# Designs tried in a protein design chat: VH-VL binders against Peptidoglycan synthesis regulatory protein ReoY 2 (reoY2). Part 3

Target 1, 183 residues: Peptidoglycan synthesis regulatory protein ReoY 2 (reoY2), of Halalkalibacterium halodurans (q9k656)
Amino acid sequence: MGKWVSVAEKRQFLKWFLTQQLKRKDAKRILEYLLQHYHLLEQVMFTEEIRGRERTLVISTLQSDEPGFAFYLYRRKIEDPIRALGELQANPADPIYLILHFHGKAQNHQYLQMLDSESREYIKRFKQFQAYKEETDSLIEAVLIENEKKMLLQQIDEALDLKDERRFKDLVKKLQELDRRSS

## First folded at step 1 (VH-VL)

Design f13 (from f1, 15 letters changed; framework fv_faricimab_arm2)
Fold by ESMFold2-Fast, scan of step 1:
Structure f13 (fold): chain C 183 residues (1-183), chain A 124 residues (1-124), chain B 108 residues (1-108)
Amino acid sequence: as target 1 above (183 residues)
Amino acid sequence: QVQLVQSGAEVKKPGASVKVSCKASGYTFTGYYMHWVRQAPGQGLEWMGWINPNSGGTNYAQKFQGRVTMTRDTSISTAYMELSRLRSDDTAVYYCARVDYYGSGRLYEGMDVWGQGTMVTVSS
Amino acid sequence: SYVLTQPPSVSVAPGQTARITCGGNNIGSKSVHWYQQKPGQAPVLVVYDDSDRPSGIPERFSGSNSGNTATLTISRVEAGDEADYYCQVWDSYSDHVVFGGGTKLTVL
């Protein structure tokens, strides 16, 4: 179960986090965007695990051994912060799971208070867990995206052959959405 | 850099065939439809047809049905347009142009990149 | 077959607004694209999907599409805008691409 965290508390922590040096400077734009939009901060949940069906942002400081940035969306991995920002702007009502990697987080009381008890229990070992999950999910997601595109292309060709304009337009819109969210 | 480069000018006799090539670079060749459009001297743009480089499927304008054949070679990212039984009124600049199949969620989102054109002159 | 009608020519003074129309039966239900062509050059897409601009096309170019008429609007016209302009749609019934006859824009 999650812990109730006020928007004010989230804002205070993220302002502190932004004083740290990020591995990916572009990721600062995403955090600044969240700070400027109250409704998005309400959707932010702090976690230590990637959610396969939910939006998960991973941001790391320079001192962390973790990759600097990753955005997970519907089993896809986006490594460009600007593309990730575009997706957040397009879907403001969906939950946003945030994983932050930084020096001393196991001893950071303010950060730990924003996590549930399960996340806190495994915090020292989550680096190994996240690295493994990231590698495995990245490979699986790339294959799934490619296969889904190939299936959509075949269905689009069939709709064109049948002169089914409505189905064709629906499928092309679906393909556009897939391409928009893929790196 | 995204570009389409076409083969050079051709001079043909009536009754001959011409095959124009269009080489794509700087993008995923199979991700975009390839259209062929011609323009007779001093006239407007006339659509000839399209090929889906991914499937090899084609669709030709009724006026050219039976005389035009569109093909592609994915190994060299090249599209071809062959027009047979040429007449003097087939004298025109022939263009290839791509259409983004994946961008807008709509068919024929606009021809955003064009080849430089190939002049085909049919005279006796 | 579906037909798009454009005026053969439009004249405009520098700095003024040019409007080029494209007439078609129920064209407002279709996506209209606009191309600029200068002598000896390939066409250039200037407006797509009724009103969107490709990267690199000045904000002075805009489009609209409703009912039986689509319009390309060029504000603050410059001498360099002098060209032939073509509208284009995809006709779902025939599954064919259709171009208008073209409009020569002259900047007087």
Scores: ipSAE 0.000, ipTM 0.441, lowest interface PAE 23.6, mean pLDDT 81

Design f14 (from f1 with heavy chain D99G R100T Y101T S102Y S103D G104F Y106S E107G V108S G109D F111M Y113V; framework fv_faricimab_arm2)
Fold by ESMFold2-Fast, scan of step 1:
Structure f14 (fold): chain C 183 residues (1-183), chain A 124 residues (1-124), chain B 108 residues (1-108)
Amino acid sequence: as target 1 above (183 residues)
Amino acid sequence: QVQLVQSGAEVKKPGASVKVSCKASGYTFTGYYMHWVRQAPGQGLEWMGWINPNSGGTNYAQKFQGRVTMTRDTSISTAYMELSRLRSDDTAVYYCARGTTYDFWSGSDYMDVWGQGTMVTVSS
Amino acid sequence: SYVLTQPPSVSVAPGQTARITCGGNNIGSKSVHWYQQKPGQAPVLVVYDDSDRPSGIPERFSGSNSGNTATLTISRVEAGDEADYYCQVWDSSSDHYVFGGGTKLTVL
């Protein structure tokens, strides 16, 4: 369909999907969020496979034998839909691969037509490189922040042991600033 | 420059435990995952698990869950793999191998530097 | 569990091109890495992330990965290329590392 699945077609299908009963009821919030944000829907690609290097959402209806919810973010599996939603909000330009499990999926022509694997592969490979660069830079910063926090927490414990109120207050301020940067 | 040096060959009886060491040099030990991979005589490579030397966190292959323990000592840049309740089919060469940096979580996890291997023979 | 399938052996004449395949369900969506192992030696990474080469690996080694098959290609094969070759992927669902069964390359 014009090389890519249109946002209108994705919206129409997801609205129908939301009429089904989900195994994880709080996963409905993620789909509703996607429906309300055009730019995120543009990044959604329907797939049947977990993409190890990409963001992959797995959502299943009650009648499916598949797991109810999982969010794969690079090397991590997130099982809390609310936490997954937070991570989607943080990176709206990155691709989102969506695996939906529901009764009659193999006979649903509308769903099957959204699985343009060749087009998904092309876009995936290009954006994947950019996402890796962004993730690498973010992870390096996160590691540096976590190392700084470990040192500050140790220093805070020492200040508490020594009953050094001034040093304690100064270190807590530094920790709060790092928490702000890492949020 | 980058090198992984493993402990020497071991001969054990069934039911015993073996602990293999892997000393890293030439790089920041806490910056890279460390994998353990084994190979039985004439067989293929089999992944056993990884350890994050920075956190001490581990992930083990299901087949070895409950029998394998991976640890590290950051003061001497050394990783350890202990396999307990040894069986004759645990006879293999055990390798440590450096994974990717955990600041590059791309899912592209390969092993670029390998130790020389430690032969563990389990016989009565 | 995810499974990688390799042919047990491949034979090639010196100077010709060897192709070693690694089959896996939708393996084209994963990163495939290749290791060379000579008798009595530790494995050596020869190709990573489908097609990249580590420093020191000859340009004769290349890789590709699409659909259900990844391929290691060795051009202008030399006697010294005779070895076992293993493909490897990371299985994202279990955070497990999967190796193929290995292919023995014989240079006749």
Scores: ipSAE 0.000, ipTM 0.451, lowest interface PAE 17.0, mean pLDDT 81

Design f15 (framework fv_faricimab_arm2)
Fold by ESMFold2-Fast, scan of step 1:
Order: structure tokens, then C-alpha cells, then sequence
Structure f15 (fold): chain C 183 residues (1-183), chain A 125 residues (1-125), chain B 108 residues (1-108)
């Protein structure tokens, strides 16, 4: 059926892409990091769809109408390239789906050819990803618990300022439940 | 009590602009994404876009790109949606709605758990 | 653009079970949310993430999502459940939110 996209082909295309003016200049650092790390670039698959169960990195050139940068991880949308880079560094073995937006993409045969082989790589990487999903979900849950606790504390302060006793009691109960979960 | 209170009804001529406000209370305004959804008389719900009140970042539906602008003022916990170059088919009730997700974690659920009462915008010549 | 299809109307007798479907290509791979809207009122979230309920929503409301069809099930229907119901998903290809056309539930 189709053919595999080699790391050399991905590297060649990304080097060309980096000659374009990016909408988010900081996103250049992420692509440069991928180019410098063979094992990460090997995990990169070019796609046109944000994948809810896999990591999806979106980078756009200045002339694109699409958002300049986004990093999707499950239901999280990381909008800071530096934070996204940190996640890539923390989880180097997991697949990375890359969506690039640029002028003339639909007519760019080199780019389209890289998309043609991704279905097989997707299946292969999906099986690998599932091996780590439980661990990744646990880490995400820990982060969400910590951030929800911070939000609850801020909301409790607001309820106190507004003298909303009912809301205060409800939020305190939620915080107590959250504290029990974060054992 | 968590609530979103929107500005009052507007009547506009074609070509004009309208700016609808949505004041949040009872929760941390910057903690959650805010959606804008409209509904033409007798018709269904149509998503227009969202704003992250913490960052000011926005995402607009393709149909409204170039005509819609979403902003916020964190000092008064208020989100705004401005729609320009109005047409008669922009006549609708405009709603703001809070996402269930946590903006500080850049996490959104896609579900909208708290809605404003709606603002009727009528565009007629 | 991704499209969600709902039946325009569903009728049910009090105490019976109403089922409202939401059709979409491979919708089972997406998270579906359901809203109830009564005349002159804002929508109310009744089911999120396919099958979870917000606080305050009766357990009579439940959801499922598999293949090409998501379903909102309302058991032991009451007259007060009469409303328009909308399904909604996030479309991963466009990073946009899509609503179904709505279903009018009549309790007769």
C-alpha cells in the first residue's frame, strides 16, 4: 500500500518550513528541538486532523488564517510553545501528530506525499501510545487536581468576599473531597 | 451563585456593528473559557467562537472570521462579543456560555455548563 | 464541515422512555454533550461527555455514544421535560463546535 515517511524526508521538509515566517515566532524553537532529536522526529506524523487521544501540534505561517500555535494533549490545549516543549521533553516516546498550515499547502506535493503514509504510522504509534496511556492519564489527573484546588481556593475567597454562604459551603465540600482524592 | 448576565436587546441597521456584554459573577472569571453561541428565530444553536479570559486568546468559527471580535475586561469580569457589518440574517438571540474546563490548566471540556440569559439583536432596515 | 443529524420531533407519553438520536460520522470517537432548551429560555446542559450528568440533573437523563449514533435517553418522562434538545460535539478537523439541528420533545 503506501510508503513510510523517513526521518530524512521529515527533516528536509521541516527545514524548508522553518524558512517561512511563523505566526508565532516561539514555535520555531519546538521545530528546531524536533530537528535536533532523532528519536522525537521519528515519532512525528503529519496529519490534517487534531486527534483527541494523541498529542497534536499545530503550527501556522503568518499568511495562514489558522491559529499560529496550539498543542493538544487529550482535552488540554496548551497555547504556550515553551510549556509545549516541556511536555515533549517529558514524554519523548509518545507519538506526535503535526499539523502545518501554510500558503499553497493543498498544492504542495512534497507535503501531501508525507500525509499519504501516515495511516500505517498512526496504527503503529497508536498501539505504542496505548501502552503508556494509563500512566499519562494519571499524570494529567494529578495536574488537573492541583489546578482545580487552586481554582477552588480562589472561588472560596470570592464567595467570602460576596458573603455567599451557600456557595462557600459547597466549594469547601468540593475542596475537602479533592484533598481526599489527592492522596 | 454562578451566573452570567448579558446586556439588553439591540436594534441595528444593516452595515452597523453590535457589541454584546456578558458579566460573570460567583466564580473566578479567568478560570474558564467563555463561548458565544447564537440562535436565529425558530432555528437551532450556532457556535461563534470562544475566548480564554485569562490569556485573551480567541478562536472564531470560520463563518464569522473577519466580522467577529471577542474581548474581555478582567477588572469587571465581563466578556464582549462584537459583530460587524451586520446583515438581516444576523438577527438572533446571542448567548455567552461558560466551558466546563479549567482555563488555568488550558483544559476545556467542550460542554457549556452555565449560560447567560441571551441578548436579542434585531437587524432590519 | 462536520454535521450532526437529529430527528425534528419525538413524541412520548408520560412515564414512558424517550430516546433522541444524534447522528454523525464516527461520532462514537467524539465526546457528545446534550442541552435542554425550553421556550424563551437559555439552554441547560443535561448530559456531558457522552454519559455524565451535571449536578442537579435527575438520573432519568442518560446518554450513550457508539459508532455513528449518540443517544439521549430520558426515562420516566414528565410533562416538564417537554423542550427542544440539542446534541453538540467538538470537531477535531476544524477545532470548532458543532450543534445538531435540535429535536422537539412533546409529552402528550
Amino acid sequence: as target 1 above (183 residues)
Amino acid sequence: QVQLVQSGAEVKKPGASVKVSCKASGYTFTGYYMHWVRQAPGQGLEWMGWINPNSGGTNYAQKFQGRVTMTRDTSISTAYMELSRLRSDDTAVYYCARDQGIAAAEYYYYGMDVWGQGTMVTVSS
Amino acid sequence: SYVLTQPPSVSVAPGQTARITCGGNNIGSKSVHWYQQKPGQAPVLVVYDDSDRPSGIPERFSGSNSGNTATLTISRVEAGDEADYYCQVWDSSSDHYVFGGGTKLTVL
Scores: ipSAE 0.000, ipTM 0.543, lowest interface PAE 11.6, mean pLDDT 82

Design f17 (framework fv_faricimab_arm2)
Fold by ESMFold2-Fast, scan of step 1:
Structure f17 (fold): chain C 183 residues (1-183), chain A 122 residues (1-122), chain B 108 residues (1-108)
Amino acid sequence: as target 1 above (183 residues)
Amino acid sequence: QVQLVQSGAEVKKPGASVKVSCKASGYTFTDYYMHWVRQAPGQGLEWMGWINPNSGDTNYAQKFQGRVTMTRDTSISTAYMELSRLRSDDTAVYYCARDYEYSSSGLWFDPWGQGTMVTVSS
Amino acid sequence: SYVLTQPPSVSVAPGQTARITCGGNNIGSKSVHWYQQKPGQAPVLVVYDDSDRPSGIPERFSGSNSGNTATLTISRVEAGDEADYYCQVWDSSSDHYVFGGGTKLTVL
């Protein structure tokens, strides 16, 4: 749905983004160029994935751990913002995919609503996967603890039958440790 | 606290080269673009180009392309502007000026160096 | 190339309002910045991004920009405001910084 975002909304967000400190000062010129050219802003699509067959511009703020700048063009990576700006000026009618990295973007509603449909679906799937992974890891641990308890209980019964007081005490300590870990 | 201090006045003959320096202090030198602007006696301001002190990248006004070279030395927070093949109409005050970090739609200059008078005469 | 036009001079009495214009084709779509230059001194930024002021610049200095004309307004003018004033824009099509020809403000 991102592709239906108005130019006014894109402009407002990019003006806010430019109040942040960028890792690459020369990348600021590209965003300012886009802001001053209505027709180029119309071509801008916000995304989270590098497009292999389309122009993708990556810009990061100082607070992000991502690289400060990259421009991808038909499987070629360009790291010079001035070269990238020259390419945008030469081909103004072609789409521009924009990836912005900044602190808190996963919780930034304005940014998320501007993302293209593929990026929105990717983020949704990623959140679902993270929730599933946490649930699965917890379940695996619970099963392993329960199996260990069953073995210990069987061994305790055997020690009790054999009147092995030392073994009984050692096994009870192990069972108490598992109970503490599972509670 | 933020200061740009330029080298002293120069007198050159036509055909010579001049190299003007601009020493920055009071801020992180690599965080701001440095611009060069000149002003002929009694005339207006004319932009010459900029340098990114972090990367060393430059962009020159078309009028000066092929004659101007902008460089920097990050170890001493100093930017340089060298103009070659000098003509009498290159007589001017040459200024360095810092880019403003929080530009939202265009770039402007603050602060400016005190200026360096370059006189080209035979 | 893009051209900015300023009146060569403006005269105003102390305490009155001075208005300095900067003309450019569709200049309202660009951000305009203003510099004050006194004789023998470097320029000083007085207004940036059409209407914002740097710290230390009095509220008497203001700016506007619409259509084909940007204006620097100096209210309650003081003798110390005598200077040359330059407007400036960034021309995105050429990636060039353009200055107006300058306006000499005389307070008399």
Scores: ipSAE 0.006, ipTM 0.453, lowest interface PAE 16.1, mean pLDDT 82

Design f2 (from f1, 14 letters changed; framework fv_faricimab_arm2)
Fold by ESMFold2-Fast, scan of step 1:
Structure f2 (fold): chain C 183 residues (1-183), chain A 124 residues (1-124), chain B 108 residues (1-108)
Amino acid sequence: as target 1 above (183 residues)
Amino acid sequence: QVQLVQSGAEVKKPGASVKVSCKASGYTFTGYYMHWVRQAPGQGLEWMGWINPNSGGTNYAQKFQGRVTMTRDTSISTAYMELSRLRSDDTAVYYCARVGRTIFGEYYYGMDVWGQGTMVTVSS
Amino acid sequence: SYVLTQPPSVSVAPGQTARITCGGNNIGSKSVHWYQQKPGQAPVLVVYDDSDRPSGIPERFSGSNSGNTATLTISRVEAGDEADYYCQVWDSSSDHYVFGGGTKLTVL
């Protein structure tokens, strides 16, 4: 189920999006076309997933690693804006799924509020995965730091037994740097 | 042949209103936004606003909000621009101009066909 | 709000190339249109969507647009090209149509 989004809300967001630097100028013209045709803008649904059988437009800003412009229909990827525009004009009553890629998207409340429920779940799962990955990376780093500390402590004990003052001072310095790095 | 034909020159006193007409022919009047642009003597082009002849919807430049009114009559394919509370610095040539469209039917947000212009002089 | 900056005048000899610039913040992400206006006449669209020409406009007229500068290029300039030239964009953030201040092209 999608959330109800007014044409006014869609128009406001797309006007803002058009102030961003897009990878392709043709993508800008497609969005401008939608803004000038109320009946088409009514059919626009914001989403995060390509819909195999529905019309899906993907438009990206310059900072994104995603394609600047792509049109998906019946599991085909079409990169010709002329064909995309032709399909929009031929089937004005059919849904138009729009995926926008831009910096700060996951934290943009206006954008998130316009997403359908399936896309909101996708973003939620992605955020949970990112959190998990960060926690997992932190745990691995912590284990490596602890192992290095244990080795340094053993070497410090040995240097102390051998009364090697220089080596003892060097190892203590390394232990202090490791503590600083782990903070 | 696509044409925009405007009404004749007008001389008005400060505080009066002027209403300029723009008659379209040679194309589907309701399919194209109509812009109004003015030019004071020796000055550049200044956008005033647009009207959608199909819906009657309008969008005015901030500078003219509260003084300009754009309307149309679809039965005679004519657009109108009325400017009220005229000042001497409203002396200008007023143009109507049609929004441009590509061969694919999309608007390119420029103006491809212009009326001949209507000189409005505001003097005491 | 959004502002387009043009040089007030450009001079060129017949047969040479004239370049008229239009400066604007991130103008390369916008579509730029160019108009020619001769004294006592309405403007004529000479270039639209950065680089396309309307039917009837000579191939000598071309355009480009990148970064913060759009350029109208007139090759093999003729005396009849003497006119004022205006750039124009649609500023989507304000839903306003913005014109540059105009450039007077003089053919010496």
Scores: ipSAE 0.000, ipTM 0.451, lowest interface PAE 19.6, mean pLDDT 82

Design f3 (from f1 with heavy chain D99A R100P Y101K S102Y G104Y W105G Y106W E107R V108T G109Y, light chain H96Y Y97V; framework fv_faricimab_arm2)
Fold by ESMFold2-Fast, scan of step 1:
Structure f3 (fold): chain C 183 residues (1-183), chain A 124 residues (1-124), chain B 108 residues (1-108)
Amino acid sequence: as target 1 above (183 residues)
Amino acid sequence: QVQLVQSGAEVKKPGASVKVSCKASGYTFTGYYMHWVRQAPGQGLEWMGWINPNSGGTNYAQKFQGRVTMTRDTSISTAYMELSRLRSDDTAVYYCARAPKYSYGWRTYYFDYWGQGTMVTVSS
Amino acid sequence: SYVLTQPPSVSVAPGQTARITCGGNNIGSKSVHWYQQKPGQAPVLVVYDDSDRPSGIPERFSGSNSGNTATLTISRVEAGDEADYYCQVWDSSSDYVVFGGGTKLTVL
């Protein structure tokens, strides 16, 4: 079913995560509680999706655009970390799905390795989308440079035909600058 | 390899017109000017004009204005020179010649490649 | 109109240096080009932009241009250099190309 992750691996990552600035400081208490209780850490599974009726805890850092805290249980949303902690204490044997939002998580290999298969596929698709966007932007820049160069060459030809030496020299200078930038 | 290949010899009567062709190969046709230069038997070189194959712009020597027309067809990389109202003193070898559009700082016009020449004889 | 003046003929012995002049008012302010023409053939560019030489032209061919005179210099002349030589400029005021009258080089 889910990918097995050792309690030691979860503990190491959560200790690092707690070095970040959280949007909700009271949410820190929940993560600290999980770190102090082995049986709860065994039940923690890292994910990128709210799991319907499963217990899903969402915690975000200041650098993330996501909400700072949410706890989902049986289609309900709890926004008070203290109330969420009480629920975790009452049902320690039930799975706990944990969603962490932080800057650079798509590039954080340790985090990605702890995700279940569905969450890893989601991140993979997101990374592919970013790569496509970067390639498209580069192609657009190249096309714009090529079009500007073609216009300058046409204008140079017009200046030559009109015997406009001053305009010719100005245009050639612009063409040389464009060639330098494209190198 | 750059080549300029001209049409064959022509014999015309006074008052007729002649159209000489010059087919270019081995370079970007629109990147260079094409000039026309003629040479009467035993005489020197005489410049007639140029065409910019890209724009179709032309410039003719004063002596030929009103009688000469220079054109080109970029689809077949060919330049044409038509001379009308021919006189016996138009008897000459007509050359097409390639020139860079510009060199350092502006124009300089030197002819790095020439066609083989087309003999045009005008006689009664 | 702008006029270029060349001597009608120059004679030189094999192995010696031939100098062909091209006279024009303030020609030193223009770029001068030189062509070699053998009987029945199209002209061949031997020097351009006063002193530059096209690839394939022997280093024996050189040019200079200052004041009112441009000069084509052919050192260590060979029988095969016998030809007509033409100087040429582009005149910016008229936008015309102007050729000199030509010089017949004879190697005796």
Scores: ipSAE 0.155, ipTM 0.617, lowest interface PAE 4.6, mean pLDDT 86

Design f4 (framework fv_faricimab_arm2)
Fold by ESMFold2-Fast, scan of step 1:
Structure f4 (fold): chain C 183 residues (1-183), chain A 125 residues (1-125), chain B 108 residues (1-108)
Amino acid sequence: as target 1 above (183 residues)
Amino acid sequence: QVQLVQSGAEVKKPGASVKVSCKASGYTFTGYYMHWVRQAPGQGLEWMGWINPNSGGTNYAQKFQGRVTMTRDTSISTAYMELSRLRSDDTAVYYCARESRITMVRGTPYYMDVWGQGTMVTVSS
Amino acid sequence: SYVLTQPPSVSVAPGQTARITCGGNNIGSKSVHWYQQKPGQAPVLVVYDDSDRPSGIPERFSGSNSGNTATLTISRVEAGDEADYYCQVWDSSSDHYVFGGGTKLTVL
């Protein structure tokens, strides 16, 4: 029970999606087949959830860290796009759920409009989690850089105490490089 | 600013183990897969495996299964590759290399965009 | 296991065009990446995703990939391009990264 979406809107989006580079180029053939068969495209529903009892196609672009292709059919996972295409051809009347992974998906208004409300909320939550994770990782890295600077400053003080001019110059150079990397 | 710095050259006897380190800086360590690739003198590049620094998950080339172990320490942004039961034909330069991983908004995966300087491991009796 | 085949060597005169091939079964369905390695140095990515270039790589480096052959093309070759070149793909069925055997490019 995905949201009602016109075939024309699905067709327009999939034509755009095919301009992107797919991780599995042979998966392109499946999308082209759907575009050429109006009645199959009517059966396509965009989603973010793998459907255990329905056919679910997962296709990813190179700009996604998700697997390039998977076809789920009643607890079976098919990883060969050509075999998946054969299954679609054999059972043309059954619904097809389509999960697309691509760069900028959370900001792609056209894609979001084709999803049901549950799938839109999933993307929203994922983006919020991603933002939080990125901020946390950045903070941790900043702390690591700060600690490294403190260690260098301590070593510089020791080099000065020992009157080790060569080591002092080397450590100052390292500190300058670390400052350059942080800003 | 992105940099991978590897540990220094090692000389080992046959049967010993070697552990090479790769310290990452200038990026979010857990956001990118880390690969290990080796190159014997005068030979080509040979992929050994990858580690996902976020999960600790690994995938090793079949040739190295049972002999290689890849680990990481997220607190110091460092990846490790340990190769055991060393043989003379393990003499090679060992590289760490970063691969991008994209969720929704970042980069392109499946190629190695940043490489460490390499660590020469010599196995001799 | 997936295998990539490269010619061991290619020779070209300065200013001419060098073409380095990478053969693989249905390689056109995969994304091909190319690395340049000069003696004593780490590999450097010169072409990724069949035909894209990283920042800092000259436009004279280009790539193509179709059918069973991918090609790295270096136009207006310079002495500084002399190096070993490796193609690389990700085999999605095994989640393995495969390198070609490498091609030594000799300029003259």
Scores: ipSAE 0.000, ipTM 0.448, lowest interface PAE 15.9, mean pLDDT 81

Design f7 (framework fv_faricimab_arm2)
Fold by ESMFold2-Fast, scan of step 1:
Structure f7 (fold): chain C 183 residues (1-183), chain A 123 residues (1-123), chain B 108 residues (1-108)
Amino acid sequence: as target 1 above (183 residues)
Amino acid sequence: QVQLVQSGAEVKKPGASVKVSCKASGYTFTGYYMHWVRQAPGQGLEWMGWINPNSGGTNYAQKFQGRVTMTRDTSISTAYMELSRLRSDDTAVYYCARDLYSSSWYPEYFQHWGQGTMVTVSS
Amino acid sequence: SYVLTQPPSVSVAPGQTARITCGGNNIGSKSVHWYQQKPGQAPVLVVYDDSDRPSGIPERFSGSNSGNTATLTISRVEAGDEADYYCQVWDSSSDHYVFGGGTKLTVL
């Protein structure tokens, strides 16, 4: 059976998250809106992977190297939090995937327990990659892998904006292969 | 080994509803999108929609909006497609088909198909 | 709504090469998948992502996709290849899957 995450647990975590400094000030309004609307919070699922076919919100704190805000739906990328909020209001019954980037999240047991199974596997692979980077004779390879990954992520963002299915699929496959190779 | 086993043939009268099931085995049910495709006798394939078994989220073809409902039961790894207000031209073989990963960023191809369920709508 | 056009039928002699086309506006920017369907059976994926082949599908099956036309090519055709073939794309502008009308391949 799958683990059920209560609205109360989600609410408690998001209230804590809002005590952090966000890269995008406007993104705070979206999280506050979710906290004020129980039915929307019921639709929220915590994840570590962009779910391009379903609504995916990415919100980052100042300490994170990740983008401050992004909203994905059907391979569209929306960077304006107010436009994203409008979409949430228009389709309240649809699932909402939430990716939060903050300092120490890989060691935050409360957060990890709320993640779906695919996201927990992703974090496990990421921890293995970090261990790989710490090996003396592997440091240069780790840097090259990281640079290639960043380049692929930029190209994936461009393909999403352009709705280029073939290029997007090719780039995602390359990224997944790179992640497997690094772990 | 992936298997998708569908419910048996149905005969319905116009105006009735039909609910077809698709039981999955050989993989993690919540990890892959499930699609429904139909085919009228002697005609081509027609996509009806998908369900994400993990979230329960759905996306229906515009032609079927308001008449189709896709659901799933994760405890028995089974997906359902219910079509209401049946007409004679809904007579078709209905297939379930599995996409790639539910975490996939984009829609994929249909690698595995159920055997099909014949639904006949006649007076 | 996006439309895929296939010829209704193609005939080929055993051992020769069959080519089945799938026409669509700027289809070369999309990923095209091909399915084989024999009477009374569910479709079988034979080519995906324009040119990739699933495990178990003979190397005789190949695909290409550029401009306004995607093509399924079956080399050294055998009697057992006789079937209906369907092309498929995801149309990102409408968030819908689109199938071609199907092509009946006859091996004479």
Scores: ipSAE 0.060, ipTM 0.665, lowest interface PAE 6.2, mean pLDDT 85

